# Ledger of designs, part 16: VH-VL binders against Myosin phosphatase Rho-interacting protein (MPRIP)

Target 1, 108 residues: Myosin phosphatase Rho-interacting protein (MPRIP), of Homo sapiens (Human) (q6wcq1r43to150)
Amino acid sequence: KPIYGGWLLLAPDGTDFDNPVHRSRKWQRRFFILYEHGLLRYALDEMPTTLPQGTINMNQCTDVVDGEGRTGQKFSLCILTPEKEHFIRAETKEIVSGWLEMLMVYPR
Below, E stands for the ipSAE of ESMFold2; O stands for the ipSAE of OpenDDE; V2 stands for 0.75 times the mean of E and O plus 0.25 times the DockQ between their complexes.

## First folded at step 9 (VH-VL)

Design k1 (from f1, 14 letters changed; framework fv_nivolumab; at its last look DockQ between E and O 0.90; V2 from the best seeds 0.79)
Fold by ESMFold2, look of step 9:
Structure k1 (fold): chain C 108 residues (1-108), chain A 120 residues (1-120), chain B 107 residues (1-107)
Amino acid sequence: as target 1 above (108 residues)
Amino acid sequence: QVQLVESGGGVVQPGRSLRLDCKASGFTFSSYAMHWVRQAPGKGLEWVAVISGSGYETYYADSVKGRFTISRDNSKNTLFLQMNSLRAEDTAVYYCAKDYPYDEGYFDSWGQGTLVTVSS
Amino acid sequence: EIVLTQSPATLSLSPGERATLSCRASQSVWSYLAWYQQKPGQAPRLLIYDASNRATGIPARFSGSGSGTDFTLTISSLEPEDFAVYYCQQYDYWPLTFGQGTKVEIK
């Protein structure tokens, strides 16, 4: 059951914010859907027939923290999982705050 | 069908200003990032600027930063480029380009272009 | 910024011949590379995106390959309408950048 959704910007796979050149990488606009059982999926658009570009298993999430220090971008979050760090950002504080509220229930 | 029509080009003196318009139709304008790309006569393509669908995010090529301002009016399906402190090297055909699927950074539709000539 | 270097600058061929156009990036752009065709007096037309995917309506004789820093556009059998200038463009990094172009002309 989808419980939250919206457009966000996702840092491309393989982005290393300690590498200064990577700070100019273009973030990817994706439509994110959070499902009740902790699957966070993202796709190129919001259409029902669009296959997801990828997923984040929020059940494995260890923390959701402010991302500005790492990314240099306002309204960004870091989603920490054992596999990797995922970086998302929004265009406004209101959007990122809504996502933080929904995602922060998962870290344990 | 997607249509993009640029206007506002002309001959101007160095140091002057000019505003370009791009009228869009055939798609939900506010959903797409929009770009300006220019081509000096006999030369290749140069990306100039982008504005997000919402209008809140913009980026510029270093060659125009501080002099050019990209903007949009989503109620009128119109993209703008305000060009200040024009220089001879700004002489080019200016194209309006539509991003796809929304903000990926490649251009699935282009306008016909409008010529800007900066000369004394 | 990412410099894209296209080679050759000019490719002189006859209809029916195979054209091979190269684009090299100054650093990896993964697969975030597009190819465009531009005919005289016209706006560019998208041919290939994500290095290898044909855009809508592009004939199968056009194919793209490569990743990282080395990319190729191949036209398997040139048609008269294929004589044009071709540009590669990366969209992995700001600012977006184009190669300088390869002109494919009639021998």
Scores: ipSAE 0.604, ipTM 0.895, lowest interface PAE 1.4, mean pLDDT 93
Fold by OpenDDE, look of step 9:
Structure k1 (fold): chain C 108 residues (1-108), chain A 120 residues (1-120), chain B 107 residues (1-107)
Amino acid sequence: as target 1 above (108 residues)
Amino acid sequence: QVQLVESGGGVVQPGRSLRLDCKASGFTFSSYAMHWVRQAPGKGLEWVAVISGSGYETYYADSVKGRFTISRDNSKNTLFLQMNSLRAEDTAVYYCAKDYPYDEGYFDSWGQGTLVTVSS
Amino acid sequence: EIVLTQSPATLSLSPGERATLSCRASQSVWSYLAWYQQKPGQAPRLLIYDASNRATGIPARFSGSGSGTDFTLTISSLEPEDFAVYYCQQYDYWPLTFGQGTKVEIK
């Protein structure tokens, strides 16, 4: 069951924010859905028929931190998992605040 | 059927201003990022600017930063390009281009273009 | 910015021949590359996106390949209507950038 959702921007795969050149990479606008069982899915759009492009298991999340220091992008978050770091951002402060509230409960 | 119709082009002197309009139809306008791309006479294509579907994000080519402003009115399905401090090198056909599929940075639909000529 | 260099500048061929166009990026853009066709007096038309996907309505004789820094557009057998200018475009980095174009002309 989906419990939260909306449009966010995702840093493309392979982005290394320690490389200043990658700070100019275009973030990808994706539709994110957080499910009750702790999976955070993203797809090209909100259509039910659209296949997900990726999934973040929030149950494995070790931390959710502000991403601006790492990415240089406002309204960004870094989701830390044992697998990798995930960088997302919103178009507005209000939107990212809502997501932070929903995601901050998962870190262990 | 997607349609993009540019207007507002013409002949202006350097330092003057001009506003271009692009009327969109045949798709949910607010769902797509919109771009301006220009082409100087006999030259290649140059990306100018983009605005997200919501209008919250904009990006510009360095050649036009501080002089050009991209905006949109989603209630009127219209894209705008306000061009200030025009230079001779701004002379080009200006195309309105629709992003595909939504905000990826390439274009599946183009208008016919409107010619802007900057000359003294 | 990412510089895209197309080669050759001009390609002179006859109908029925195979056309191979190259696009080289100054640094890796993964597969975030598109190809366009433009005829005189017309707006560009999208041919290929994501390096190798044909856009809707594009004939099978057009194909794209490559990743990273080296990309190729191939026209397996040129039709009379294929003589035009072709541009590559990257969308991995801001600003978006085009190659300078390759003109495919009739021999």
Scores: ipSAE 0.899, ipTM 0.961, lowest interface PAE 0.5, mean pLDDT 97
ESMFold2 (binder alone), look of step 9: mean pLDDT 94; pTM 0.954

Design k2 (from f1, 13 letters changed; framework fv_nivolumab; at its last fold request DockQ between E and O 0.93; V2 from the best seeds 0.87)
Fold by ESMFold2, fold request of step 10:
Structure k2 (fold): chain C 108 residues (1-108), chain A 120 residues (1-120), chain B 107 residues (1-107)
Amino acid sequence: as target 1 above (108 residues)
Amino acid sequence: QVQLVESGGGVVQPGRSLRLDCKASGFTFSSYAMHWVRQAPGKGLEWVATISGSGYETYYADSVKGRFTISRDNSKNTLFLQMNSLRAEDTAVYYCAKDYPYDEGYFDSWGQGTLVTVSS
Amino acid sequence: EIVLTQSPATLSLSPGERATLSCRASQSVWSYLAWYQQKPGQAPRLLIYDASNRATGIPARFSGSGSGTDFTLTISSLEPEDFAVYYCQQYDYWPLTFGQGTKVEIK
């Protein structure tokens, strides 16, 4: 069951924010859906028939932290899992704050 | 059925300003990032500027940054390019281009273009 | 910024021949590369996106391949309407950039 959703920008796979050139990579606009069982899904649009571009298992999340220092981007978050760091950002403070509230419950 | 119609081109002297309009129809305008791409006579394509569907994010080529402003009015399905402090090297056909599926950075529909000539 | 270098600058061929157009990026753009066709006096037309996917309505004779820095547009058997200029464009980095074009002309 979906419990939260919206458009966010996702840092492309392979982005290394310690490499200054990568800071100009185009972030990918994706529609994110958080499901009640902890799956965070993202896709090219909000339609259920669209093949997801990827998923994040929030049950494996170790932390959700402010991303600006790492990414150089306002309204960004880092979702930390043992296998991968995921970087997202929103267009406004209001949007990112809503997502932070929803995602903060998962870190263990 | 997607239509993009540019207007506002003309001949102007260096240092002057022009505003380009692009009227869009046949799609939900506010859902799509929109772009301006220009082509100098006999030359290749150059990306100029991008604006997100919401209008909150804008990006500019270095050659126009600080002089050009991209904007949109989603209630009127219209994209704008305000071009200030024009230079001879800004002479080009200016195309309005639609993103697909929403904000990927490539362009599935183009207008026919409007010519801007900057000459004394 | 990402420089896209297209080769050859001009490709002179006859109808029915296979055209192979190259686009090389100055650094990896993964698969975020599109190809456009432009005929004189017309706006560009999207052919290929994401390196290898044909846009809607594009004939099967057009195909794209490659990833990273090296990309190819192939026209398997040239038709008279295919004589045009072809541009590659990357969308992995700001600014968005185009190659300088390859002109495909009748020999």
Scores: ipSAE 0.779, ipTM 0.929, lowest interface PAE 0.7, mean pLDDT 94
Fold by OpenDDE, fold request of step 10:
Structure k2 (fold): chain C 108 residues (1-108), chain A 120 residues (1-120), chain B 107 residues (1-107)
Amino acid sequence: as target 1 above (108 residues)
Amino acid sequence: QVQLVESGGGVVQPGRSLRLDCKASGFTFSSYAMHWVRQAPGKGLEWVATISGSGYETYYADSVKGRFTISRDNSKNTLFLQMNSLRAEDTAVYYCAKDYPYDEGYFDSWGQGTLVTVSS
Amino acid sequence: EIVLTQSPATLSLSPGERATLSCRASQSVWSYLAWYQQKPGQAPRLLIYDASNRATGIPARFSGSGSGTDFTLTISSLEPEDFAVYYCQQYDYWPLTFGQGTKVEIK
């Protein structure tokens, strides 16, 4: 069951923010859905028939932190998982605040 | 069917301003990022600016930063390009372009273009 | 910025021949590469996106390949209407950038 959703920008896969060149990579606007079972999925749009492009298992999340220091982008978050860091950002402060509230409960 | 119609081009002297309009129809305008791309006479294509569907995100080529402003009115399905401090090198056909599929940075639809000539 | 270098500058061929156009990026853009066709007095037309996907309505004779820094647009058998200028464009980095174009002209 979906419990939260909305549009966010996602840093492209392979982005290394320690590489200043990658700071110019275009973030990808995707529709994110958080499910009650802890999966955070994203797709090209909000249509139910659209296949997801990726999934973040929030049950494995170790931390959710502000991403601005790492990415240089306002309203960004870093979702830390054992596999990798996921960088997302919102278009507004209000949107990212909402997502932070929903995601910050998962780190263990 | 998607239609993009640019207007506002003309002949101006250096240092002057122009505003270009692009009227969109045939698609849900607010769902798509929109772009301006220009082409100097006999030259190649040059990206000028991008604005997200919501209007929150804007991006500019270095050649126009601080001088050009991209904006949109989603209620009127219209894209704008305010061009200030125009230079001779801004002379070009300016195309309005629609993003595909929504906000990826490439363009599946283009207007016919409007010519801007900057000369003394 | 990402510099896209197209080659050759001009390609002179006859109808029915195979056209191979190259686009090289100054650094990897993964598969975030599009191709456009432009005829005189017309706006560009999207041919290929994501390096290898044909846009809607584009004939099967057009194909794109490559990833990273080296990309190719192939026209398997040139039709008279295919003589035009072709541009590649990357959309992995800001600013968005185009190649300088390849003119496919009739021999």
Scores: ipSAE 0.917, ipTM 0.966, lowest interface PAE 0.4, mean pLDDT 97
ESMFold2, look of step 9: ipSAE 0.738; ipTM 0.920
ESMFold2 (binder alone), look of step 9: mean pLDDT 94; pTM 0.958
OpenDDE, look of step 9: ipSAE 0.907; ipTM 0.964
ESMFold2, fold request of step 10: ipSAE 0.773, 0.755; ipTM 0.928, 0.920
ESMFold2 (binder alone), fold request of step 10: mean pLDDT 94, 94, 94; pTM 0.953, 0.958, 0.958
OpenDDE, fold request of step 10: ipSAE 0.916, 0.914; ipTM 0.966, 0.966

Design k3 (from f1, 30 letters changed; framework fv_adalimumab_6cr1; at its last look DockQ between E and O 0.94; V2 from the best seeds 0.85)
Fold by ESMFold2, look of step 9:
Structure k3 (fold): chain C 108 residues (1-108), chain A 120 residues (1-120), chain B 107 residues (1-107)
Amino acid sequence: as target 1 above (108 residues)
Amino acid sequence: EVQLVESGGGLVQPGRSLRLSCAASGFTFSSYAMHWVRQAPGKGLEWVSTISGSGYETYYADSVEGRFTISRDNAKNSLYLQMNSLRAEDTAVYYCAKDYPYDEGYFDSWGQGTLVTVSS
Amino acid sequence: DIQMTQSPSSLSASVGDRVTITCRASQSIWSYLAWYQQKPGKAPKLLIYAASTLQSGVPSRFSGSGSGTDFTLTISSLQPEDVATYYCQQYDYWPLTFGQGTKVEIK
């Protein structure tokens, strides 16, 4: 069952913010849906039937932290999992704050 | 059917300004990033500027940054390019282009273009 | 900036020939590459995106391949209406950049 959703910008897979050229990579606009069992899905549009571009298992999440220091972008978050870091950002503080509230319940 | 119609091109002197418009129809305009791409006579394509569907994000080629301003009016389904301090090298056909599916960075629909000539 | 280099800059071929155009990025752009066709006096038209996905309505004689830095557009059997200039474009990095174009003519 979906419990939260919205448009966010996602850093492409393989982005290394310590590499100067990667800071110019185009962030990907994706529609994110958080499901009650901890699946965070993102896709090219808001239709639940659209094949997802990817998922994040929030049950494996070790932390959700402010991303501005790493990404150089306001309103960004880093979702830490054992397999990789995921970076998202929003257009406003209100949007990113709502997402942080929903995602922060999973770490630890 | 998606339609994009550019207007506002013409002959102007160096240092002057010109404003281009693109009228959009056949899609939900506010959902899509929009782009300006130009082509100098006999030359290849050059990306000029991009604006996100909401209008909050804008990007510019280095050659035009500080001189050109992209904007949109989602209520009027219109995209604009304000071009200040025009130079001879800005002479080109200017195309309005639509993103797909929303903000990927490639262009699935193009207008017919409007010619801007910058000459004394 | 990501420089996109196309080869050849022009070619001339007969109807029915297999035509190959290459595009090389100055660094990896993964699969974030599109191909456009521009006929004389017309606006460009999208042929392929994501390196290999054919845009709807584009004839199946067009195909794309490659990833990373090296990409290819192939026309399996050249037709008279394929006389055009072809451009590649990367969309992994700002600024968005195009190759310089490949003119295809029929002899």
Scores: ipSAE 0.739, ipTM 0.918, lowest interface PAE 0.8, mean pLDDT 93
Fold by OpenDDE, look of step 9:
Structure k3 (fold): chain C 108 residues (1-108), chain A 120 residues (1-120), chain B 107 residues (1-107)
Amino acid sequence: as target 1 above (108 residues)
Amino acid sequence: EVQLVESGGGLVQPGRSLRLSCAASGFTFSSYAMHWVRQAPGKGLEWVSTISGSGYETYYADSVEGRFTISRDNAKNSLYLQMNSLRAEDTAVYYCAKDYPYDEGYFDSWGQGTLVTVSS
Amino acid sequence: DIQMTQSPSSLSASVGDRVTITCRASQSIWSYLAWYQQKPGKAPKLLIYAASTLQSGVPSRFSGSGSGTDFTLTISSLQPEDVATYYCQQYDYWPLTFGQGTKVEIK
């Protein structure tokens, strides 16, 4: 069951923010859905028939931290999982604050 | 059917200002990033500016940064380009372009363009 | 900025010929590459996106391939209505950038 959702921007796969060239990569606007069982899914749009492009298992999340220092982008978060770091950002402070509140409960 | 109609082009002297408009129809305007792309006479395509669907984010080519301002009125299904401090090298056909599918950075629909000529 | 270099700048071929246009990015753009067709006096038309996905309504004789830095647009059998200038465009980095174009003519 979905418990939270909305539009966010996602850093493209393969982005290395330690490489200054990648800081100019265009972030991808995706629709994110957080489910009750702890999966965070994102897709091209909010339509139920749209196949997800990726899933973050928040149950394995080790930390959720501010992403501005790493990415240079305001209103960004870094979701740390054992397999990789996920960088997301919102268009406004209010939106990212809402997501932070929903995601910060998962880090072990 | 998606329609994009540019207007506001014309002949102006260097240093002057001009405001372009793009009237959009046939799609949910606010759901899509919109773009301006220009083409100098006999030359290739050059990206000018992008604005997100919400209008919160804007991007500009270095050649126009600080001089041009992209904006939109989603209630009026309209895209604008305020061009200040115009230069001869700004002479071009200016196209309004719709993002595909929403905010990816390439364009599935184009207007027929409006000509801006900057000359003394 | 990402520089997109097309080759050749122009070509002339016969009806029915296989035509290949190449586009090279100054650095990897993964598959974030689009191709456009622009006929004289008209606005550009989207042909290919994501390097190899054919836009709806575009004839199947058009195809795109490549990833990373090297991309190709192929017209399997050139038709008279294909006379146009073709552009590649990357959308992985800001600013968005186009190739300089390839003018295709019929002999």
Scores: ipSAE 0.911, ipTM 0.964, lowest interface PAE 0.4, mean pLDDT 97
ESMFold2 (binder alone), look of step 9: mean pLDDT 94; pTM 0.954

Design k4 (from f1 with heavy chain Y56G; framework fv_ofatumumab; at its last look DockQ between E and O 0.97; V2 from the best seeds 0.84)
Fold by ESMFold2, look of step 9:
Formats: sequence, structure tokens, C-alpha cells
Structure k4 (fold): chain C 108 residues (1-108), chain A 120 residues (1-120), chain B 107 residues (1-107)
Amino acid sequence: as target 1 above (108 residues)
Amino acid sequence: EVQLVESGGGLVQPGRSLRLSCAASGFTFSSYAMHWVRQAPGKGLEWVSTISGSGGETYYADSVKGRFTISRDNAKKSLYLQMNSLRAEDTALYYCAKDYPYDEGYFDSWGQGTTVTVSS
Amino acid sequence: EIVLTQSPATLSLSPGERATLSCRASQSVWSYLAWYQQKPGQAPRLLIYDASNRATGIPARFSGSGSGTDFTLTISSLEPEDFAVYYCQQYDYWPLTFGQGTRLEIK
């Protein structure tokens, strides 16, 4: 069951911000949906018939931290999981703050 | 039917300004990133600028940063390019282009273009 | 900035032949590459996106392949209307960039 949703920018898979060329990669505009069982899915738009592009299992999440130092982008977050790091950013501080509140409950 | 109609091109002297417009129809304009792409006579394609559907994110080629400003009016379904401090190198056919499916960075629909000529 | 180098600059072939056009990126762009066709006096037309997906209404004789730095556009059997200029374009990095084009002309 969806409990939160909205448009965010996602750093493409395989982005390594320690590699300076990756800092100019185009972030992907995706519609994110957080489900109450802890899956965070994203797709090309908000339509129910659109197949998800990918998922982030927030139940595996170890931390959610401010992303600006790593990404060089305002309003960004780093979602840390044992498998990999996920980077998202929003257009406004209000949007990213809302997401932080919803995602911060998951770090073990 | 997607339609993109550019206007505002013309002949101007170096250092002057010009404002291009693109009238859009046949799609939900505010949902799509929009782009300006130019082509000098007999030459290849050059991306100029991009604006997100909301207008909150803008991007520019280095050759135009600080001189050109992309903007949009979603109520009027119109895209704009304000071109200041024009140079001979800006002479080109300027295309308005629509993103697909919304903001991926490639262009599924193009207008016919409007010609800008910068010469003394 | 990602430089896309297309080869050959000009390709001379006859109708019915197979065309193979190359695009090489200066750094990996993963699969974020599109191909366009442009005929004289016309706007470009999108052929391929995401390296290999045919855009709506594009004939099956057009196909794209590759990933990373090396990409290919193939036209399996040339029709007279296929003689045009072809551009590749990457959208993995800002700024967005195009290759310089390959002119496909009648031999």
C-alpha cells in the first residue's frame, strides 16, 4: 500500500561521485512511491500501469544522510544499503525534507 | 498530434538581443522537459539549452551560458529563448524539441526551426 | 563534455545494401544514446533511443546496438529514402552532445 510519493531526481545506476566525470551525469527524473512494507519503487511517471524502473529495499537501509557533500547538489540525500548507495535529490528543500522524514525511520 | 512552431528569428547585428518563442500543442506541455537545438548552415546539430517541465531546472551549453536564458510559460504552452550579446557564431536554424517520455534527454518531436542570422 | 565521434564521415552505398554506422563516445555513456536521421531541409527524426529501442513508426530495417563507448546503427537493406545524414546523441552527461554526423549517400 503506498504511504508516500513524489517526483525526485535519481543518480543513474553505477554513479560514483569519487569519479569526477560522474559528477556531471544527468540525473533521472522518476516518480517514487514508498510502500508501507518498506519498498521504495520508482518509475517514469505516476501512472499505475507504468512498470517500475527499479526498487530500493528500505528494510536493508543502514543510513539516510545529507548528500550535498558527496554529490555537490543541493537538496540531495544518500540512502545507504549494504549492496550500494542510492542518491536522490529534489527541486526544493520542502520536498527533500518531507522525504527525509519518511525515510529516516528505516536505518537499523 | 504534437506541433511545435518556432518564431522570433531574424537578422541582427553582433551584440544585439533576440527572443525566440515556441508554441506547443497536442500534448500536456507542463509534463515535458523542452529543449533548444541549433544547426549552423551546412553543419551538425548542437544542443543549446534544456528546461524541466516545471521550469525549476535549466541547463545550458557552455557556448551560451551567461548570454542565453531559457524559460517557459506553462499556462500559454510556450517555450522561450532570450539570446543576449549575440555573436556571429550564434547564426543557425534554432529548433524547439520535445523530450520523451518526459525528461530523459532525447527528442521525439522537433519544430521546423526559426533562422537567426548574426552579421554586421 | 562527452565527445561522440562518428565514422565513417561519408558512406557511399547502393539501395539494397546493408549500412553500418559507428558512434564512439569519449567516456562510457552506458546505454543513453539516441540516433537521428536528417534529410535536407527537414528537422531531424528520432530513430533509436536507449541504444537499441526503435522509436514509434521507424521501419524494422533500422536497428541499434552497443553500450558503453561503442555504438552501431544498422540499416539492413537500404531504401532510396534512407540516404541522409545520421547523428548520434548522448544524454548521460551534461552538456547533451551530438556526434558530427555520417552522410549516407548513393554510390
Scores: ipSAE 0.700, ipTM 0.910, lowest interface PAE 1.0, mean pLDDT 93
Fold by OpenDDE, look of step 9:
Structure k4 (fold): chain C 108 residues (1-108), chain A 120 residues (1-120), chain B 107 residues (1-107)
Amino acid sequence: as target 1 above (108 residues)
Amino acid sequence: EVQLVESGGGLVQPGRSLRLSCAASGFTFSSYAMHWVRQAPGKGLEWVSTISGSGGETYYADSVKGRFTISRDNAKKSLYLQMNSLRAEDTALYYCAKDYPYDEGYFDSWGQGTTVTVSS
Amino acid sequence: EIVLTQSPATLSLSPGERATLSCRASQSVWSYLAWYQQKPGQAPRLLIYDASNRATGIPARFSGSGSGTDFTLTISSLEPEDFAVYYCQQYDYWPLTFGQGTRLEIK
């Protein structure tokens, strides 16, 4: 069951924010859905028939931190998982605050 | 059917201002990023500016930063480009372009363009 | 910015022949590469996106390939209406950038 959702921007796969050149990579607007079972999925749009492009298992999340220091982007978060870091951002402070509230409960 | 109709082009002297408009129809305007792309006479394509569907994000080519402002009115399904401090090198056909599929940075629909000529 | 270099500048071929157009990026853009066709007096038309996906309504004779820095647009058998200018465009980095174009002309 979906418990939270909305549009966010996602850093493209392979982005290395320690590489200054990658700071100009275009973030991708995706629709994110957080489910009760702890999966955070994103797709090209909000339509139920649209296949997800990726999934973040929040149950494995070790930390959710502010992403501005790493990415240079305001209203960004870094979701740390054992396999990789995921960088997301919102268009407004209010939106990212809502997501932070929903995601911060998962880190172990 | 997607339709994009540009207007506002004309002949102006360097240093003057001009405001371009693009009237959109045939799609949910607010769901798509919109773009301006220009083409100087006999030359290639040059990206000018992009605005997100909500209008919350804007991007500009270095050649126009500080001089051009992209905006949109989603209620009127209109895209705008305010061009200040115009230069001769701004002379071009200006296309309004629709993003595909929503906000990826490439364009599946184009208007016919409106001509801007900057000359003394 | 990402510089896209297209080659050749001009390609002269006859109907029925195979056309191969190249687009090289100054650095990797993964698969975030589109191709456009522009005929005289017309707006550009999207042909390919994500390097190899054919846009809606585009004939099967058009195909795109490549990733990273090297991309190719292929027209398997040229039709008279295919003679035009072709542009590649990357959308992995800001600013968005176009190649300088390849003019495909009739021999």
Scores: ipSAE 0.882, ipTM 0.955, lowest interface PAE 0.5, mean pLDDT 97
ESMFold2 (binder alone), look of step 9: mean pLDDT 95; pTM 0.959

